# VH-VL binders against StAR-related lipid transfer protein 4 (Stard4), part 29

Target 1, 199 residues: StAR-related lipid transfer protein 4 (Stard4), of Mus musculus (Mouse) (q99jv5)
Amino acid sequence: ASISTKLQNTLIQYHSIKEDEWRVAKKVKDVTVWRKPSEEFNGYLYKAQGVMDDVVNNVIDHIRPGPWRLDWDRLMTSLDVLEHFEENCCVMRYTTAGQLLNIISPREFVDFSYTVGYEEGLLSCGVSVEWSETRPEFVRGYNHPCGWFCVPLKDSPSQSLLTGYIQTDLRGMIPQSAVDTAMASTLANFYSDLRKGLR
Below, E stands for the ipSAE of ESMFold2; O stands for the ipSAE of OpenDDE; V2 stands for 0.75 times the mean of E and O plus 0.25 times the DockQ between their complexes.

## First folded at step 19 (VH-VL; framework fv_nezutatug)

Design x2 (from u5 with light chain T93Y; at its last read DockQ between E and O 0.97; V2 from the best seeds 0.91)
Fold by ESMFold2, look of step 19:
Structure x2 (fold): chain C 199 residues (1-199), chain A 122 residues (1-122), chain B 107 residues (1-107)
Amino acid sequence: as target 1 above (199 residues)
Amino acid sequence: QVQLQESGPGLVKPSQTLSLTCTVSGYSISSGYYWGWIRQHPGKGLEWIGSIYHSGNTYYNPSLKSLVTISADTSKNQFSLKLSSVTAADTAVYYCAREVDEYDIEGYMDVWGQGTTVTVSS
Amino acid sequence: DIQMTQSPSSVSASVGDRVTITCRASQDIYSYLAWYQQKPGKAPEPLIYAASTLQSGVPSRFSGSGSGTDFTLTISSLQPEDFATYYCQQSWYTPYTFGQGTKLEIK
């Protein structure tokens, strides 16, 4: 309860950060990725934005924990709900594929996930939580407060504007250039993969 | 082996619509990759026009966006380019190409067609 | 748009020479850089992707290096079939953009 309120308020604060604080990291296939130094860890807070050719509910249903995520997300290799509290919140464990010829080896994350209304749309947000069980085939990463805002596009009721804020500590020993490459490219590929999955 | 072949008229009048088709053999376009169009102007470098995924997701060079349409026909294993309101500046060799869609290496063209010369007559 | 600048615009060289061609991006493109070889009257052909990985079937005398904004294509011992125009291309941003080309000519 208090965790979900703090998480939601943090994401709303990120959504209010002024445009001049952001620097473009990547712009490809109708998605823009920006970044700024994180206040949560020694790394970056990433922002991504692009238009989706679907309505808010369907877009968010493909992002939040659920049956569609593994069908379209090429980076995500598994997803398990560990604890289910309510329809709109849970604890999930997911894993990711290796990147950059396994310079970034497969990761796992254990996240609290919370979905709530935002303006005429939805906010689906999350943050990693403590979970003692680890597996030797994965490095346990940590997501600082992250989330996806999805609202109807003005003048186009069949489309949505999807804006994400992502702060991932991949952990382990990874060259910084590999981290920077992987974070920006993963966000851009998220959009292109999701667009394929919605069609 | 994967082969790409451009087809369409080599001579187009100003203000007409340029229409080209790329026929793919040795690979099903519904099996992956993006499928792109690139042109090469006389004495100039290469210019990416746009790319399509077989399900219809398309991405265009912003400089051409209002003039260009790319489409795919999976039943014929083809994808097509339409460029409206052509001028002499659109005279070029047009290539179709397969665009790699793999994490860490996406966006390079690993197979190219032979190219087709399109002349826009004054 | 990301400007890709190749240097030199042309190179005059002899068989057996070591040739180096550079490509500079106007912004950081990390390792999202490909090289193509184009012979007269032919389509470009992929040579190198991800800055340094040779396309299958490309001779080992070709090598690529660099990351960020500065990239290099090297031919360690020039062969007669290597006289062509070479293009770099970035794919970190759309529109994908190409260098203006480097023509490698017989001295």
Scores: ipSAE 0.844, ipTM 0.920, lowest interface PAE 0.7, mean pLDDT 92
Fold by OpenDDE, fold request of step 22:
Structure x2 (fold): chain C 199 residues (1-199), chain A 122 residues (1-122), chain B 107 residues (1-107)
Amino acid sequence: as target 1 above (199 residues)
Amino acid sequence: QVQLQESGPGLVKPSQTLSLTCTVSGYSISSGYYWGWIRQHPGKGLEWIGSIYHSGNTYYNPSLKSLVTISADTSKNQFSLKLSSVTAADTAVYYCAREVDEYDIEGYMDVWGQGTTVTVSS
Amino acid sequence: DIQMTQSPSSVSASVGDRVTITCRASQDIYSYLAWYQQKPGKAPEPLIYAASTLQSGVPSRFSGSGSGTDFTLTISSLQPEDFATYYCQQSWYTPYTFGQGTKLEIK
């Protein structure tokens, strides 16, 4: 409960960051990715935004831990729910494929995940937690407070505005340029892949 | 071998709608990739018009967005371009192309049609 | 939009020559840069993608290098069939944009 409350509040704060604090990192296929230096680690906090041609509940169902994410997300190679707490609260473990010609080897993440109502939509947020089990084939990454806001468009309720805040420490020895490329690309492709999955 | 072939009228009057179709052979458009249109005005460079994923997701060049419609017909393995309210500036060779959709290398065109000339004239 | 500027706009060379064409992006596009070859009356054909990866079937005399904003296409030993117009294209941003082209002519 304390984690979920703190996480929610943190994401709401991110969502209130003024536009002029963000710098465009990538803009492709009707999604914009911004970044600013993170306060959580020596890296960037990313903001991504795009319109989805689907209702909020379905969009979030495809994003949150569940049976849908692996169907469309090309980067995610596995997803396991390790612990259930309450409805919309769990600990999940997921893995990602290598990127940039394997300059970035496959990663593993163990995240607390929480989904809650936000205005007329939903907020699905998460943060990495410690997990003792290790698998040598994966480098353990770390997600600082992250989340996805999804709200219906006022003039088109069948569409949703999806806004993400992501600050991932990929860890390992990766050139910063590779990290920058991978993060921006990952977020952009997240939207394009999700759009494919929602069709 | 993957092949793309443009078809449509070579002459369009000003203010009318340009309509082209790209027929894909040797590969199903429903198997992946984006499918794009690029044009080349006489003596000029190349301009990306837009792309479509077979599920219907379209992305357009903002400079042409209000005038462009791209659609796909998986049953015919075709995708089409409509450009409304054409002017002389729309006179060009129009190419359809396959746009790569793979992490880290997306967005370039690996297979092109031979191109079709469209002239806008009264 | 991202501006892609090629240099030179035209170049004259002889068979066997080493030819270098440059492409500059108005913003950082990392390695999302492709090169195309276009012969008169024909469609462009891809040569290089991801800035430095040779397209399948393309002769090894072609090579690409660079990252960020500055990129280079090199033909190590020019062959008769290489006389054409070359274009760079960025794919980091939409709309995708092309350079204005470099016409490689026979000296």
Scores: ipSAE 0.940, ipTM 0.963, lowest interface PAE 0.5, mean pLDDT 96
ESMFold2 (binder alone), look of step 19: mean pLDDT 91; pTM 0.943
OpenDDE, look of step 19: ipSAE 0.920; ipTM 0.955
ESMFold2, look of step 20: ipSAE 0.825; ipTM 0.913
ESMFold2 (binder alone), look of step 20: mean pLDDT 92; pTM 0.944
OpenDDE, look of step 20: ipSAE 0.921; ipTM 0.955
ESMFold2, look of step 21: ipSAE 0.819; ipTM 0.911
ESMFold2 (binder alone), look of step 21: mean pLDDT 92; pTM 0.945
OpenDDE, look of step 21: ipSAE 0.919; ipTM 0.954
ESMFold2, fold request of step 22: ipSAE 0.842, 0.835, 0.841; ipTM 0.922, 0.919, 0.920
ESMFold2 (binder alone), fold request of step 22: mean pLDDT 91, 91, 91; pTM 0.943, 0.943, 0.941
OpenDDE, fold request of step 22: ipSAE 0.939, 0.939; ipTM 0.962, 0.963
ESMFold2, last read: ipSAE 0.839, 0.840, 0.836; ipTM 0.920, 0.920, 0.918
ESMFold2 (binder alone), last read: mean pLDDT 92, 92, 92; pTM 0.942, 0.944, 0.944
OpenDDE, last read: ipSAE 0.939, 0.939, 0.939; ipTM 0.962, 0.962, 0.962

Design x3 (from u5 with heavy chain E102Q; at its last look DockQ between E and O 0.90; V2 from the best seeds 0.87)
Fold by ESMFold2, look of step 19:
Structure x3 (fold): chain C 199 residues (1-199), chain A 122 residues (1-122), chain B 107 residues (1-107)
Amino acid sequence: as target 1 above (199 residues)
Amino acid sequence: QVQLQESGPGLVKPSQTLSLTCTVSGYSISSGYYWGWIRQHPGKGLEWIGSIYHSGNTYYNPSLKSLVTISADTSKNQFSLKLSSVTAADTAVYYCAREVDQYDIEGYMDVWGQGTTVTVSS
Amino acid sequence: DIQMTQSPSSVSASVGDRVTITCRASQDIYSYLAWYQQKPGKAPEPLIYAASTLQSGVPSRFSGSGSGTDFTLTISSLQPEDFATYYCQQSWTTPYTFGQGTKLEIK
């Protein structure tokens, strides 16, 4: 409970960062991605925002660990729930495909996942945890506090506003320009792929 | 072999709605990719108008957004462009194209239609 | 919007010449850059994507280089079929934008 409360509070703090602290990284297909230097590691905190043509519960149910994530998320190649605590939290292990002609080789992550109410919507957030088992075909990455806020659009009950905060340390030795490309484009593609999956 | 073919009137009067259809053969528009419209103004460069995914997700050039509608009809394997309230500035060759939707290389047009000339004249 | 600026606007060259065409983006587009060739009365045809990857069927005399904001298309030995107008296009952000074109003419 202490970990989940700290994680939730961290994401709410990110959601309060003033607009002028962010710099636009990418704007594509009705999604804006911003970034600012991370306070957690030598890298960036990314923010993404865009409208989904679906209600909050369905949007978040497609993002949180569950049966639909692998159906739409082209970057995610596997997802295993390693430990269940309650319906709203678990530890999961997932893998991602290689990017940029395999300059970024496939990664794996082991994350604590927690979903909770936020205003009129939901917050689904996570952070990597220590896990000693590794697999040689993957580089073990680390997600610093990350999460997705989803709230109903004002005066448009069939739509939601989805805002994400992402701080991924991909690990390994990757050129910074490749990291910058992968992070911004992955966030933009997340939205377009999710929109297809919600159909 | 994938082929795209534009169809529609070549002459449109000012203030009318320009309506074009792209017919796709050799590939089902339900199978992936984005499907886009690009125009080429006389003696000038190319301008992306917008793109659609077959399920209806549509994205527009902000400069045209209030005037443009792109739609898809998967049963006919077609997608269409409507541009309202046209002026002489809308005179161009209009192309339909297949837009690549793959990580790291998305957004270029790998197959183009032959183009159709639309003139806006009173 | 990301502005794409090509240089030169036109070039006059002979068969066998080496030609370079440049394209500059107004901001970092990493390697999200494509080149198209357009012959009179025809649609543009893809030539290069991801800044440097040749489209299937494109002759090896064509090459692309660059990343970030500065990109180059090179034709190592011009052939008669290479006289055309060339466009660059960025796909990092929407609206996707094109350079104004470079017309390659017979000298």
Scores: ipSAE 0.809, ipTM 0.914, lowest interface PAE 0.9, mean pLDDT 92
Fold by OpenDDE, look of step 19:
Structure x3 (fold): chain C 199 residues (1-199), chain A 122 residues (1-122), chain B 107 residues (1-107)
Amino acid sequence: as target 1 above (199 residues)
Amino acid sequence: QVQLQESGPGLVKPSQTLSLTCTVSGYSISSGYYWGWIRQHPGKGLEWIGSIYHSGNTYYNPSLKSLVTISADTSKNQFSLKLSSVTAADTAVYYCAREVDQYDIEGYMDVWGQGTTVTVSS
Amino acid sequence: DIQMTQSPSSVSASVGDRVTITCRASQDIYSYLAWYQQKPGKAPEPLIYAASTLQSGVPSRFSGSGSGTDFTLTISSLQPEDFATYYCQQSWTTPYTFGQGTKLEIK
């Protein structure tokens, strides 16, 4: 409860950051990715935004831990729910494929995941937690507070505005330029892949 | 071998709608990739018009968005371009192309049609 | 939009020459850069993608380098069939944009 509350408040704070504090990192296929220096680690906080041609519930169902994420997300290679709590709360473990021609080796994440109502939509947020079990074939990454806001468009309730805030420490010895490229591309592709998955 | 072929009228009157179709052979558009249109005005460079994924997601050049419609017909393995209210500025060779959709290398055109010349004239 | 500027606009060379064409992006596009070859009356053909990866079937005399904003296409030893117009294209941001082209002519 403490984690979920703090996480939600943190994401809401990110969502209130003024426009002029963001710098465009990538703009492709009707999605915009911004970034600003993170206050959580020596890296960037990313903001991504795009319109989805589907209702909020279905969009979030495709994003949140569940059976659908692996079907459309090309970056994610596995997803396991390690612990289940009440009110759409769990601990999940997932892995990602190598990126940038394997300059970035596969990563593993163990995240607390929490989905809650936000305005007329939903917020699905998460943060990495400590987990003792390790697998040598993966480098453990760390997600600082991150999440996806999804709200219906006022003029078109069948569509949703999806806004993400992501700040991932990939860890390992990776050039910053590679991290920058990978993060921006990953977020852009997230939207493209999701759009493919929703249709 | 993957092949793309443009088809449509080579002459369009001003203010009318330009319509072109790209027929894909040797590869199913439902199998992946984006499918794009690029044009080249006489003596000029190349201009990306827009692209479509077989599921129906379309992305357009903002400079042309209000005038462009791209559609796909998976049953015919075709995708089409419509450009409304054409002017002399729309006279060009129009190419359809396959747009690569792979992490880290997406967005370039690896297979092109031969191109079709469209002239806008009264 | 991202502007792509090629240099030179035209170049005259002889068979066997080493030729270098430059492409500059108005902003960082990392390695999302492709090169095309277009011969008169023909469609563009891809040569290089991801700034430095040679397209399948393209002769090894072609090479690409660079990252960020500055990119280079090099033909190590010009062949008769290489006289054409070359274009760079960024794929980092939509709309995708092309350079204005470099016409490689026979001296």
Scores: ipSAE 0.898, ipTM 0.947, lowest interface PAE 0.6, mean pLDDT 96
ESMFold2 (binder alone), look of step 19: mean pLDDT 92; pTM 0.945

Design x4 (from u5 with light chain A50G; at its last look DockQ between E and O 0.97; V2 from the best seeds 0.89)
Fold by ESMFold2, look of step 19:
Structure x4 (fold): chain C 199 residues (1-199), chain A 122 residues (1-122), chain B 107 residues (1-107)
Amino acid sequence: as target 1 above (199 residues)
Amino acid sequence: QVQLQESGPGLVKPSQTLSLTCTVSGYSISSGYYWGWIRQHPGKGLEWIGSIYHSGNTYYNPSLKSLVTISADTSKNQFSLKLSSVTAADTAVYYCAREVDEYDIEGYMDVWGQGTTVTVSS
Amino acid sequence: DIQMTQSPSSVSASVGDRVTITCRASQDIYSYLAWYQQKPGKAPEPLIYGASTLQSGVPSRFSGSGSGTDFTLTISSLQPEDFATYYCQQSWTTPYTFGQGTKLEIK
């Protein structure tokens, strides 16, 4: 309960960070990805933004833990809900495929997930939690506070503006240039893959 | 073997709409990839016009966005380009191409059509 | 937009020569670079992707290197069929952009 409130407030703070604090990392296929140094770890806070040709509820339903995520997300290889608390929060475990010819080997994350109203739309956010079970196929990563804001576009029925904040510690020994490449490109590909999945 | 072939008129008058079709053989456009248009101006470089995914997701060069439409017809295994209000500056060889949609190498054009010359002249 | 600048604009060389062609991006594109070969009257053909990976069927005398902003295409021993125009292309951002081309001519 107090975790969800603190998480929500942190994401709202990120959503208030002034434009001049961000540096553009990638701009491709109608998606812009920015970054700035993280206050949570020795790495970056990423921001991504793009328009989705769908309504907020459907966009967020494809992102938050649920039956559609594995249908469209080419990076995500498994998704399990480990604990249910309420209809809008859970603990989930997911895995990701290797990237950059396995310079980044497959990862596993265990996250608290929380979805709540935000303005005329929704915020779906999360943060990794302690989980003792490990599997040798995966490196256990850690998501610092992260989330997706989705609001309707004014004067454009059936479209939404999707803004994400992502702070992933991939762990392990990865060259910084590989981390930079993978984070920015994964966020851009997230949008293009989601657009395919919403069709 | 995947093959792409452009078709359409070679001469278009100023202010008209240029319309080209790319026919794909040896691969179904509904099976993946992005499908793109690139043009090459006389004595100048190559210019990416835009790309489409078979379900309709379309991306355009911002310099042409208000003038260009790309569409796909999966039943004919074709995709097309329409460029409105053409001028002499639109004279070029037009290529269709298959754009790779694979993590870490996306946006690379791995198959090209033969090209079709379009001249915009009175 | 990311500008791609090739050097030189043309190269005059003989069969058997080693040739290098450079491509510079106006900002970091990591390894999101492809090379194409275009013979007169023909479409461009893919040669290298990911800065250094040869397209299937491309002879091993071709190689690509570089990351970030500076990239090189090398032909270790020119053959008669290698006289063509070469283009680099970045795919880190849209619009995808191409270099102006490097024409490789027979001496």
Scores: ipSAE 0.812, ipTM 0.913, lowest interface PAE 0.8, mean pLDDT 92
Fold by OpenDDE, look of step 19:
Structure x4 (fold): chain C 199 residues (1-199), chain A 122 residues (1-122), chain B 107 residues (1-107)
Amino acid sequence: as target 1 above (199 residues)
Amino acid sequence: QVQLQESGPGLVKPSQTLSLTCTVSGYSISSGYYWGWIRQHPGKGLEWIGSIYHSGNTYYNPSLKSLVTISADTSKNQFSLKLSSVTAADTAVYYCAREVDEYDIEGYMDVWGQGTTVTVSS
Amino acid sequence: DIQMTQSPSSVSASVGDRVTITCRASQDIYSYLAWYQQKPGKAPEPLIYGASTLQSGVPSRFSGSGSGTDFTLTISSLQPEDFATYYCQQSWTTPYTFGQGTKLEIK
């Protein structure tokens, strides 16, 4: 409860950051990715935004821990729910494929995941937690407070505005330029892949 | 071998709609990739018009968005371009192309049609 | 939009020459840069993608380098069939944009 509350409040704060504090990192296929220096680690906080041609519930169901994420997300190679607490609250473990011709080797994440109502839509947020079990074939990454806001468009309730805030410490020895490229591309592809998955 | 072939009228009157179809052979458009249209005005460079994924997601050049419609017919393994309210500025060779959709290397065109010339004239 | 500027606009060379064409992006596009070859009356053909990866079937005399904003296409030893117009294209941001082209002519 403490984690979920703090996480939600943190994401809401990110969502209130003024436009002029963001710098465009990538704009592709009706998705815009911004970034600003993170206050959580020596890296960037990313903001991504795009319109989805589907209702909020279905969009979030495809994003949150569940049976559908692996079907459309090309970056994610596995997803396991390690602990389930209450509805819309769990600890998940997932892995990602290598990126940039394996300059970035596969990563593993163990995240607390929480989905809650936000305005007329939903907020699905998460943060990495400590987990003792390690697998040598993966480098453990760390997600600082992250989340996806999804709200219906006022003029078109069959569509949703999806806004993400992501700040991932990939860890390891990776050139910053590679991290920058990978993060922006990953977020853009997230939207493209999701759009493919929703149809 | 993957092949793309443009088809449509080579002459269009001003203010009318330009319609072209790209027929893909040797590869199913439902198997992946984006499918794009690029044009080249006489003596000029190349201009990306837009692309479509077989599921129906379309992306357009903002400079042309209001005038462009791209569609796909998976049953025919075709995708089409419609450009409304054409002017002399739309006279060009029009190419359909396969747009690579792979992490880290997406967005370039690895297979092109031979192109079809469209002239806008009264 | 991202502007792609090629230099030179035209170049005259002889068979056997080493030729270098430059492409500059108006902003950082990392390695999302492709090169095309277009011969008169023909469609563009991909040469290089990802700034430096040679397209399958393309002769090894072609090479690409660069990252960020500055890129180069190099032909180590010009062959008769290489006289054509070359274009760079960025795929980092939509709309995808091309350079204005470099026409490689026989000296």
Scores: ipSAE 0.912, ipTM 0.951, lowest interface PAE 0.5, mean pLDDT 96
ESMFold2 (binder alone), look of step 19: mean pLDDT 92; pTM 0.945

